# Ledger of designs, part 25: VH-VL binders against Pre-rRNA-processing protein TSR1 homolog (Tsr1)

Target 1, 166 residues: Pre-rRNA-processing protein TSR1 homolog (Tsr1), of Drosophila melanogaster (Fruit fly) (q9vp47r84to249)
Amino acid sequence: APFLVCLLPMHEQIDPMSALEILKSCDSELVVENSPSGIVYINLPRFKQRFAFVTPPVGRGNELIALDYLKVCDTTLLLTTAAFGDDEIFDRWGQRIFNMMSAQGIPTPVVALMDLESINPKRRPAAKQAAQKVISKLLPEEKIMQLDTASEALNVMRRIGGQKKR
Key: E = the ipSAE of ESMFold2; O = the ipSAE of OpenDDE; V2 = 0.75 times the mean of E and O plus 0.25 times the DockQ between their complexes.

## First folded at step 10 (VH-VL; framework fv_nisevokitug)

Design a75 (from a69 with heavy chain S106N; at its last look DockQ between E and O 0.90; V2 from the best seeds 0.70)
Fold by ESMFold2, look of step 10:
Structure a75 (fold): chain C 166 residues (1-166), chain A 122 residues (1-122), chain B 108 residues (1-108)
Amino acid sequence: as target 1 above (166 residues)
Amino acid sequence: QVQLVQSGAEVKKPGSSVKVSCKASGGTFRSYAISWVRQAPGQGLEWMGGIIPIFGTAYYAQKFQGRVTITADESTSTAYMELSSLRSEDTAVYYCARSGELTDTNFAFDIWGQGTLVTVSS
Amino acid sequence: SYELTQPPSVSVAPGQTARITCGANNIGSKRVHWYQQKAGQAPVLVVSDDSDRPSGIPERISGSNSGNTATLTISRVEAGDEADYYCQVWDQSSWHYVFGTGTKVTVL
């Protein structure tokens, strides 16, 4: 039984395949398989764990479909980006789907911040702090996890794999 | 005891369409993949496409893209396959089959329907 | 396109061993599944993941996969083993479920 993970963009401009490629880079012994429906299976022998990543459609009109993905998954990885500024951590879609997710009693997700390395190094601490401020308002106990490098991807995979199965 | 029960045989004229149903019983329907596989007389098995009902989004073999529509109705635990613009070459037995894409990673078809003969003739 | 080639037929005496091959380039890197189809019936999964037997499949039916050949082996063949046999993979490079050409096993 794989650990089923929903990759949920909190901004319509986030390509979840970009996050998935970073996650695939976390270990050299990692084995990847794509299913007919587009599920990405990752076998990570180091942890003796198998993961299945699903990526829902996003944007207006996809809210009920996305909720169905969230309901079947063991956990959710919320994808956020620093690339579009501090007021774009959640866009309108992201805010809408988060509100619906919260109302449905779905377990507390893991939150990733991508693209921090795409901004000026001197501004990175402030950008990360701004993203954390947004997340702390909605998920007070959740620390954002940077997802730009293979090492950071391994930490995210360890966090996800440590969640309770539903 | 999971079973897939399909609708009965159909005789169709060229240019028409056919819709075959596949009803699941005795198990979880919405989180399993339901695929459609056909077999022309005296020939082998050919995958057409599938759906995971809870996601509601179908996926298709390239050969059938544009002619096949696959849907699911969770309230009746039934998947459907509709093939349009029928030709005599579409005469075949059409099977639905289940795989556990959300529950395992082998993608084997562990449960098959009994098959539905579709005959396309004048 | 990725193709799985099987011999069209195999004849075997009762009590002997039938070996059904499924050939393709580098098939040993793929998960191979096998189905038995008796006349007028739907296929039945008899081997998954190269060598795993589903519940209810007798131990005399086994599979292996290495290099360019996967093999289904039926030991101590019985009349009830007379059927068509298909190998199958999911091939992500072509994004297609690929079935083998099929092998008719005749028990003489």
Scores: ipSAE 0.546, ipTM 0.816, lowest interface PAE 1.9, mean pLDDT 90
Fold by OpenDDE, look of step 10:
Structure a75 (fold): chain C 166 residues (1-166), chain A 122 residues (1-122), chain B 108 residues (1-108)
Amino acid sequence: as target 1 above (166 residues)
Amino acid sequence: QVQLVQSGAEVKKPGSSVKVSCKASGGTFRSYAISWVRQAPGQGLEWMGGIIPIFGTAYYAQKFQGRVTITADESTSTAYMELSSLRSEDTAVYYCARSGELTDTNFAFDIWGQGTLVTVSS
Amino acid sequence: SYELTQPPSVSVAPGQTARITCGANNIGSKRVHWYQQKAGQAPVLVVSDDSDRPSGIPERISGSNSGNTATLTISRVEAGDEADYYCQVWDQSSWHYVFGTGTKVTVL
């Protein structure tokens, strides 16, 4: 069975499909298939693993639906962005859904930081640190993973694939 | 053994709506996809749409967009298909069928309901 | 739209081999499934692009797929094999489950 991954934007302006496109670029030999339901399957021969990506609806009113997605997935990839400033790593939606996750005992997610390359190079280290600081308050042992390049995508896939399935 | 049991035959007037149920028993419901496929008398099979109950989001064939509504009740392990604005051409046997879209990419329908005849006549 | 074309009918004598074709552009690149439908009954999956044969399906029934043609083969045909047969694929381009036009197999 494939590793079922929930792509969860922690900001309303994050497009999870952008993250998926980056993930698809991690290896030239990967095979992508789309299901009628919108699940995106990725076969990654390099790891001898298959992944299934789902994206729940986000935003106010979709909290319970999103939680249902999270409950069935093997893991959750939280998507964050550096593009909106240091104080916008999580928006209100992100904070709310995270609190719900914690309250329901959903396993610790993998956290990705996108769009770091879109900001001033001089500010990238500080931006990354700011993001990590936010995450560390919520997930003390979690290290944020960059997700801008194919190489970084491969690392994210590797970490996900190395997790225990639910 | 996993079975899909559908509601009984329906006779409807043109312009009305019909709602057919499909109850799963003997196994997991929410982690599979339930599709609806119809077959007009003497004709072939036509896919209408489907739903993964645990996600609650339905998807439809373009032909039926706006006229069909597929839902699922996890508490009763039952999927529903409602077709509105019925026409004589909608006279058919309607099947629910299970596929394993959540766990594989084959997308075959491995379990079928017994079918529900819907007759649309004035 | 993506369409799967099957011959309307195939006749075969008992003990012989029936071959049902399903034609479409580049169907060889797709997973093709086959269903058997006996009169008055729901379809039954008989061939799947899986490593495992559907439960209760005899080894006499097999599927192959290459180029623009998928083929269902029923060897040592029995009277009980008389039915309608449908090929089926998932077409990502049109975003549809597509069924073939169906083939009526008659056992002489």
Scores: ipSAE 0.713, ipTM 0.894, lowest interface PAE 0.9, mean pLDDT 93
ESMFold2 (binder alone), look of step 10: mean pLDDT 90; pTM 0.940

Design a76 (from a70 with light chain Y95W; at its last look DockQ between E and O 0.62; V2 from the best seeds 0.00; counts 0 for: pae O 3.0 > 2)
Fold by ESMFold2, look of step 10:
Structure a76 (fold): chain C 166 residues (1-166), chain A 122 residues (1-122), chain B 108 residues (1-108)
Amino acid sequence: as target 1 above (166 residues)
Amino acid sequence: QVQLVQSGAEVKKPGSSVKVSCKASGYTFRTYAISWVRQAPGQGLEWMGGIIPIFGKAYYAQKFQGRVTITADESTSTAYMELSSLRSEDTAVYYCARSGELYETNFAFDIWGQGTLVTVSS
Amino acid sequence: SYELTQPPSVSVAPGQTARITCGANNIGSKRVHWYQQKAGQAPVLVVSDDSDRPSGIPERISGSNSGNTATLTISRVEAGDEADYYCQVWDQSSWHYVFGTGTKVTVL
């Protein structure tokens, strides 16, 4: 069976399709399939890994539906962005859904930080550190993973594939 | 034992609606897709749409958009298909069928209901 | 739109081999599934993913898919193999399940 992954934006302005496009670039022999229900399958033949990505609706009113996605998946990739500043790593939606996720006992997610390469290079180390501090308050054992390049996408895919199926 | 059991045959008048049920047993209902496929007399198979119950939102073939409503009730493990504004060309056998999109990475229909004959006549 | 073309009928003597084709442009790049439908009955999946056989399907039923043709092969045909056979794909570009036109297999 594929490793079933929920792509969960922690900010309403994050387009999860942008993250998927980066993940699809992680290997030149990668195979992509789309299901009738909108599941995106990514098969990495060279690494004998298969993933299925689902993206819940986000924003006000979608909390229970999003939790159902989280409960059915083996793990979650939390999507964050550096593009809106250090105080916008989670917006109000992201804070709310994370609190509900924690209360439901959902397995520890993998956390991605996107768009770090879109900000001034001189500020990138500080921006990454600030994002890590926000994440560390909520997930003390988790290191954020940058998701801007094909190489970083492969690292994220390998980290996801190393999670235990639950 | 994995089964899909459908409601019985119906005779309907033009302009009315029909709602066909599909009760699942023997597997985890909420995470498998249920599709609806019809077959007019002497004709082939035609996909109408489907739903994965946990996702809550149905998806439809373009031909049926606006006329068909597909729903799922997790508490009874039952999927429903309602076709409105019936006309004589809607006379067909209507099947529900399961696929394991979340589990098998394929889109084959591995389990079928027995079919429900809907006859639309004046 | 994407269409799967099958011969309308195939006649075969008992003990011989029936071959049912399913033609479409570049069908070899798709996952092809096959269903058997006996008269008055629901379809039954007999081959998935081009060549995989579900449990309970005899080994004499097999599938292949390359280029512009997928083929269902029934070796050592028996009277009980008399049925309609449909190929099927999921077509992402039209977002539609596409069934073949169907082939009636008659056992002589």
Scores: ipSAE 0.519, ipTM 0.819, lowest interface PAE 2.2, mean pLDDT 91
Fold by OpenDDE, look of step 10:
Structure a76 (fold): chain C 166 residues (1-166), chain A 122 residues (1-122), chain B 108 residues (1-108)
Amino acid sequence: as target 1 above (166 residues)
Amino acid sequence: QVQLVQSGAEVKKPGSSVKVSCKASGYTFRTYAISWVRQAPGQGLEWMGGIIPIFGKAYYAQKFQGRVTITADESTSTAYMELSSLRSEDTAVYYCARSGELYETNFAFDIWGQGTLVTVSS
Amino acid sequence: SYELTQPPSVSVAPGQTARITCGANNIGSKRVHWYQQKAGQAPVLVVSDDSDRPSGIPERISGSNSGNTATLTISRVEAGDEADYYCQVWDQSSWHYVFGTGTKVTVL
C-alpha cells in the first residue's frame, strides 16, 4: 500500500497544491496518478515507494474533518511559509488544529517551510530561525525542513518514506 | 469479512426516480471509495460515479451528470445512488463496488455488491 | 472518449490456454485491471496491474500490458473459467473509469 500523507496548511493562505508541485519535482522518473477523489499518487522509483497525498478542508468549522484525515494518514506534513512574516508562521487555524492534534495523540508530523527563497536573502536566516523557534515550542525535537527546491523535496520524501506506517 | 450488501429489486415508471442503497461492512467505510456501475441486460459494465465518504464529495460520469446523485451515510456505513428521470434504457443491474484506491490496486474495484435490478417500464 | 476493445468471444478446450486482449491507444501506459463475471453473478477482480493477486484467484490467471494491448491469460483452462471477462482502466483525459466491451470465454 502507498504511504498516505496528509498535507496540512498551518496558514489559511497556503496552497497545499504548491507544496505538492514542489514534491513532484524531486525526481525526473517520478510518476503521478490523479484519482477522481482528489487523492494524488506518486510513485518514486528511486525509493521503490509509492505515496498518496490528501488535503483536508481547512478553516473554521473544518477542525473535526481535518482531524479525521490525520487519523487515517500514515503521516502529516505540516506546511508553513516564510512569505507572511515571522509572526505568521501559524495562523489561528494552524494553532488550533495543532492543539487538537496533540490532544488526540496524532503522531509526530513532518514540518516543511516554503517560500524561503521568495524573501530577501539577507533575511532568510532570521526567517528560518523564527520559524524553527515556533516549531521548537510545539515540537521540541523537530527540525523544520525547507521545501523550495527539488533537492529539498527529495529530502522531505525521503524522511516521509522512512517513517513507520500506522 | 468485507462485503457490500445492496437493497432489493425495484420496478419503476418512466420519469420517476430510484434510490439504491449499498451497506458496507468489514472495513473502514470512510476511507474507501464506493462507485456505482450498471449493466443493462446482455450488455457490458458502465461506470456511473463514485464517492469517498471522508471527502463527502461525489464525482460522476459525464453521461449521468445532473441525473444521478451519489451520497454516503457514515453513521450507517451506507452509500446511495439516486437516478432520476428514469427511462426504459435505464433498466439494468446496478452494482456498488469498493475502489482499491488506497491500496496497491489503485483504480480497481476489489469488492462488489450483489447487484440491484432496476426495471423501468410503463 | 477513451474506449477499450475486446474480442466478443474466445473458445478454448480444457487444459489449453485462453488469451483475451484489450486494445486501446497507449494502454501500455495505464494500469489495467481485469474482472471475471459468471452468469447471474457480480464481477470479481481477477487481475490488478500491480502487486498483489486478489484473494482466491489462481496463479494460472495473469495479466500483461504493453503498447496498445493488454492481455489476460488463463492457463490450464477449466470448465469453471467459462465467464465474461472485462478489462478496466482509469482515463484521466475524460475523467472516467472505462470498462472494455467484454469477452465471453467458452470452454469446449
Scores: ipSAE 0.084, ipTM 0.706, lowest interface PAE 3.0, mean pLDDT 91
ESMFold2 (binder alone), look of step 10: mean pLDDT 93; pTM 0.948

Design a77 (from a69 with light chain H33Y; at its last look DockQ between E and O 0.67; V2 from the best seeds 0.00; counts 0 for: pae E 2.5 > 2)
Fold by ESMFold2, look of step 10:
Structure a77 (fold): chain C 166 residues (1-166), chain A 122 residues (1-122), chain B 108 residues (1-108)
Amino acid sequence: as target 1 above (166 residues)
Amino acid sequence: QVQLVQSGAEVKKPGSSVKVSCKASGGTFRSYAISWVRQAPGQGLEWMGGIIPIFGTAYYAQKFQGRVTITADESTSTAYMELSSLRSEDTAVYYCARSGELTDTSFAFDIWGQGTLVTVSS
Amino acid sequence: SYELTQPPSVSVAPGQTARITCGANNIGSKRVYWYQQKAGQAPVLVVSDDSDRPSGIPERISGSNSGNTATLTISRVEAGDEADYYCQVWDQSSWHYVFGTGTKVTVL
C-alpha cells in the first residue's frame, strides 16, 4: 500500500498544490500519477517508496471532514508559511484543526515552513526562529523543515517516509 | 475481503430515475473507492464514476456529469448510484466495483458486485 | 478520446495458446489491467499492472505491455477459458477509466 500523507494547510491562504509542486521536484526519477479522486501518487524508486498525498478542504465548516482525512492517513504534513509574518504561522483555522488533531491522538505531524525564500535574506534566520518558537510550544520535539527548494523537498520526503505506518 | 452485493433488477419508464445500491461487507469500506460500471446488452464495459467514502466527494465520467449522483452511507457500508432522466439507451447491467485507490492495485477493479439489470421501457 | 482497441474475437483449440491484443497510442506508458467475463457473470480481474497475477489466477494466464500494444496470453487453453476479455487503463488526460472494446474467446 502507498504511504498515505495528508497535506494540511495551517493557514487558509496556503495552497497545498504549491507544496506538492515543490515536493514533485525532489528527484529526477520521480513518477507522478493522479487518481480519479485527485489523490497524487508520487513514486520514488530510489527510496523504494510510494506516497499518496491527499488534500482536505480547509476553513470554517470543514473541520469534521478534515479530521476524517487526518484519521485515515499514515501521517500529516502541516503546511505553514513565512509570507504573512510571525503571528500568521497558524491562522484561526489552523489553531482549531490542530486542537482537534491533538485531541484525537493523531500521530505527531511533520511541519513544513514555506516561502522563507520570499522574504529579505537578512531577516530569514529570525523569521525561521520565530516560526520554530510557535511550533515548539505545541510540538516540543519537532523541528520545522523548510520547504522552498528541491533539496529541501527531498529532506521532507525522507522525513515523511520515516514515520510509522498505521 | 470485501464483498459487494447489489440491489435487485428494476424496470423504469423513460424520464424517471433509478437508484442502485451496493452493500460492502468485509474490509474497510471507508478507505476504498467504489466505482460504477455499466454494460448495455451486447456491449462492452463503461465507467460512470466513483467515490472514496472517507473523502465524501464523488467524481464522474464526463458523459454522465449532471445525470448521475454517487453517494455513500458509511453507517450501512453502502454506496449508491442514481441515474436521472432515463432513456431507453440506459438499459444495461450496472455493476459496482472496488477500484484500488489508496492500495497497491491503484487503478484495478479487483472486487465486483453481481450486477443490477435496469430496463428502461416505453 | 483515448480508446483501447481489441479484436472482436479469437478462436483457439484446446491446449493451444490464445493471444488477445489491446492497442492504443503509447499504451506501453500506462498500467494495463485485464478482466475475464464469463456469460451471465461479473468481470474478474485476471492481470494487474501489466503482468501481475492476482491470487487464484493460474500461471498460464499472463500479460505484457510495450509500445502501442498490451497482450493477454492464455497458454494451454481450456474450455473454461471461453469468455469475453477486456483490457483497461486509467487515462489521466481524459480523466476516465477506459475499457477496451472486448474480445470473445471461443474454444473450439
Scores: ipSAE 0.432, ipTM 0.779, lowest interface PAE 2.5, mean pLDDT 89
Fold by OpenDDE, look of step 10:
Structure a77 (fold): chain C 166 residues (1-166), chain A 122 residues (1-122), chain B 108 residues (1-108)
Amino acid sequence: as target 1 above (166 residues)
Amino acid sequence: QVQLVQSGAEVKKPGSSVKVSCKASGGTFRSYAISWVRQAPGQGLEWMGGIIPIFGTAYYAQKFQGRVTITADESTSTAYMELSSLRSEDTAVYYCARSGELTDTSFAFDIWGQGTLVTVSS
Amino acid sequence: SYELTQPPSVSVAPGQTARITCGANNIGSKRVYWYQQKAGQAPVLVVSDDSDRPSGIPERISGSNSGNTATLTISRVEAGDEADYYCQVWDQSSWHYVFGTGTKVTVL
């Protein structure tokens, strides 16, 4: 069975498909299949692993549905962005769903930071630190992973693939 | 042995709605996709849409968008297909069929219901 | 729309080999499934992915796929093989499960 991964935007303006495109670029030999349900399957021969990516609906009113997705998935990849400023790593939706995750005992997720390359290079280190600071308050042992390049995508895939399946 | 058992034949008037049920037994319901496929008399097979019960989100063929509603009840392991604004052309045998998207990543329908005849006539 | 074209009918004598074609652009790059449907019954999957023969399906039934044609081969045809046969693919472009037009196999 493939490794089932939930892509969960922590900001409503984040397009999870953008993250998926970056992930799909991690290796030239990977095979992608799209299912009728919208699940994206990635076979990564390099790791001898198969992944299935799902994206729950987001936004107000979809919290319970999203939680159902999270409960089924082997792991959750939280998607954050540097594009909206240091004070908007999580929006209201992200904060709510995270609180709900915690309350439901959802396992520790992997956290990705996107769009770091879209900001002024001089501010990138500070932006990354700010994001990490926010995450560290919520997940003290979790290090945020950048997700802008193919190389970074490979690292994210490696980390996900190294996790224990539920 | 996994089986899909559908509700009985229906006779409907044009403009009305029909709801067909498909109950799964003998295996896991949640991790598979259930699709609906119809077959008009003497015609081929036509896919209408599907659902992954565990996620609860249905997907539809473009032809039936807005007219068909597919749902699932995990507690009873039952999927439903409701078709509204029925026309004579909707007269067909309607099948539910299972595919293994979350398990074996197959796009084949490996288990079928027995079919439900829906007749639309004035 | 993506369409799968099959011959309307194929006639074969007992013991002979029946070949049913399914034509479509670049179908060789797709996973093609085949179904047998006997009169008054639901379809039955007879050809699935390469590594998994459906339970109860004889080795006489096999599928091949190349270029623009998928082929269902039924060797040593028996009277019980008389049925309608459908090819099927998942087409990502049209986001549709596509079935072939169907082929009636008659055993003479």
Scores: ipSAE 0.824, ipTM 0.922, lowest interface PAE 0.7, mean pLDDT 94
ESMFold2 (binder alone), look of step 10: mean pLDDT 90; pTM 0.938

## First folded at step 11 (VH-VL; framework fv_nisevokitug)

Design a78 (from a75 with heavy chain F107Y; at its last look DockQ between E and O 0.79; V2 from the best seeds 0.00; counts 0 for: pae E 3.2 > 2)
Fold by ESMFold2, look of step 11:
Structure a78 (fold): chain C 166 residues (1-166), chain A 122 residues (1-122), chain B 108 residues (1-108)
Amino acid sequence: as target 1 above (166 residues)
Amino acid sequence: QVQLVQSGAEVKKPGSSVKVSCKASGGTFRSYAISWVRQAPGQGLEWMGGIIPIFGTAYYAQKFQGRVTITADESTSTAYMELSSLRSEDTAVYYCARSGELTDTNYAFDIWGQGTLVTVSS
Amino acid sequence: SYELTQPPSVSVAPGQTARITCGANNIGSKRVHWYQQKAGQAPVLVVSDDSDRPSGIPERISGSNSGNTATLTISRVEAGDEADYYCQVWDQSSWHYVFGTGTKVTVL
């Protein structure tokens, strides 16, 4: 069975397909397949693993259905972005769904930060520190993983694949 | 043993709608895909669309978008297909069928309902 | 649109071998499934994933898939094998489950 991963935007303006395109770039030998229901399968022979990515609807009114995705998946990749400033790592939607996730005891997710490479180079260390500070309040033991390049995508895939299946 | 049991035959007039049910028993319902496939008299099989009940949203073959609505009720382990604006060429046997999209990638329909004959005539 | 072409019929004597083809461009890159449908009944999956046989399907029924042709083979044909047979794939380019045109197997 593939390792089932939920791609969960923590901000309504994050496009999870952008994250998927970066993840698909992590290895020249990976194979991608789209299912009838829109599940994206990625076979990564280097790790001897198969992944299935699902993307829930997000935004107001979708909290319960997004939680159902989280309960079915083996793990969750939380998607955050540096593009909207330090106070927009989680928007109001992201805060609501995270609170529900925490209350349900869903396993600790992997956290990705996108778009750091698109901001002023001098501000990148401060922006990453600010994002990490937000995450540390909610997930004290988790370190943000940058997701802008193919090599960073490979690191994220390795982290996901190293987790235990449900 | 897993079974899919469908509602009974229907006779409908052109322009009306029909809603066919598909009840699952003897296995997990919410995480499998349920598809609808029809077969006109003397013809082959035609896929209409499907749903994975836990996701609550359906997906459709392009030919049927706008006329077909597929839903699922987890509390009763039942999927539904509603076809509107019926025409005489919609006369067919309508099957529900299961596949394991969340658990595998071959998408074979391993369990089929018994079929529901829908006859559209004046 | 992606089409799966099958011969309309195959006639075979009892005890002989029936071969049912399913032709399409590069079908060998796809996962092909086969269904048996007897008169008045729902289809039954007899081969999945090109060559895998579901539980309860006799070993004399087998499948293969390469190039532009998938084949269902029924050896030592019995009267009970008389049915319509359909191949099927998922085709993501058209976003559609595609069924073959169907083959009626007649046992003489």
Scores: ipSAE 0.369, ipTM 0.765, lowest interface PAE 3.2, mean pLDDT 89
Fold by OpenDDE, look of step 11:
Structure a78 (fold): chain C 166 residues (1-166), chain A 122 residues (1-122), chain B 108 residues (1-108)
Amino acid sequence: as target 1 above (166 residues)
Amino acid sequence: QVQLVQSGAEVKKPGSSVKVSCKASGGTFRSYAISWVRQAPGQGLEWMGGIIPIFGTAYYAQKFQGRVTITADESTSTAYMELSSLRSEDTAVYYCARSGELTDTNYAFDIWGQGTLVTVSS
Amino acid sequence: SYELTQPPSVSVAPGQTARITCGANNIGSKRVHWYQQKAGQAPVLVVSDDSDRPSGIPERISGSNSGNTATLTISRVEAGDEADYYCQVWDQSSWHYVFGTGTKVTVL
């Protein structure tokens, strides 16, 4: 069975499909299948593993729906971005949904930082540190994984594939 | 063991709306996709749309976008299909059908309801 | 739009083999499912591309798929096999579940 992964933005302006496109680029031999319901299946022969990606709606009013998504998922890929500044790693939506899912239990979290390559190179180290600082307070055992390049995407896939399924 | 039981036949006037129900029993409801397929008299099968109850988000065939609404009530394991602005050509037997779970890439409809005849006439 | 074309009808004598074709561009790369629909009844899944044989479906009924043609084969045809048969795929390009035009199988 595939790893069922929830792409969950921690900022309502993050497009989870952009993350998915990066993930799709991680290997030239991967096979993508789009289901009627919007679930995206990725077969990664390199790892001999399959993945299923779901994307709940985000924003105010969609919290309970997102929580239902998490109830069936093996992994939660928390999507953060460097594009909105060091003081806005999580927006109000992100903080709210995180608090809610923490209460019911978070399916094996993985944290990805996007758009680091889009900011000034001189600010990238500080931006990454700022993001890590926020994440460390919320998930003390988690290290942020960058998600801008195909190589980084492969690492994210490797991490997910290495986790124990629920 | 798993069954889909639909509501009874409907007779409607043009311009009105109809809402058909499909109750699942004997198995899992939330994580399976429920689709609606109709069949006009003497015609073939036509997919209208579907829903995964646990997600609550429906998806539709382009032909029916804006005119069909598919919903699900998890508490009663029941899916619904509402078709508005009915026309005579909407006269058909409407089926609900179950397809695979979230981790399945099998898009076959393995369980079908008994069908609901909807007749649209003046 | 993606369309599945079936012959309107197939006639077969008891004990013989019926073959129903489903034609479409590159259908061989898709998962093809088949349904049997007897008069006045709901469709029944008889062949699923990626799953075990559906419960209650005899081994006489099988499916194959290659190139631009999928085929449903019913061996040793019985009177009870008289029905309409539909092929079906998921087409992600058009984002539709697509059913074939249907084939009426008559047992002579």
Scores: ipSAE 0.699, ipTM 0.893, lowest interface PAE 0.9, mean pLDDT 94
ESMFold2 (binder alone), look of step 11: mean pLDDT 91; pTM 0.940

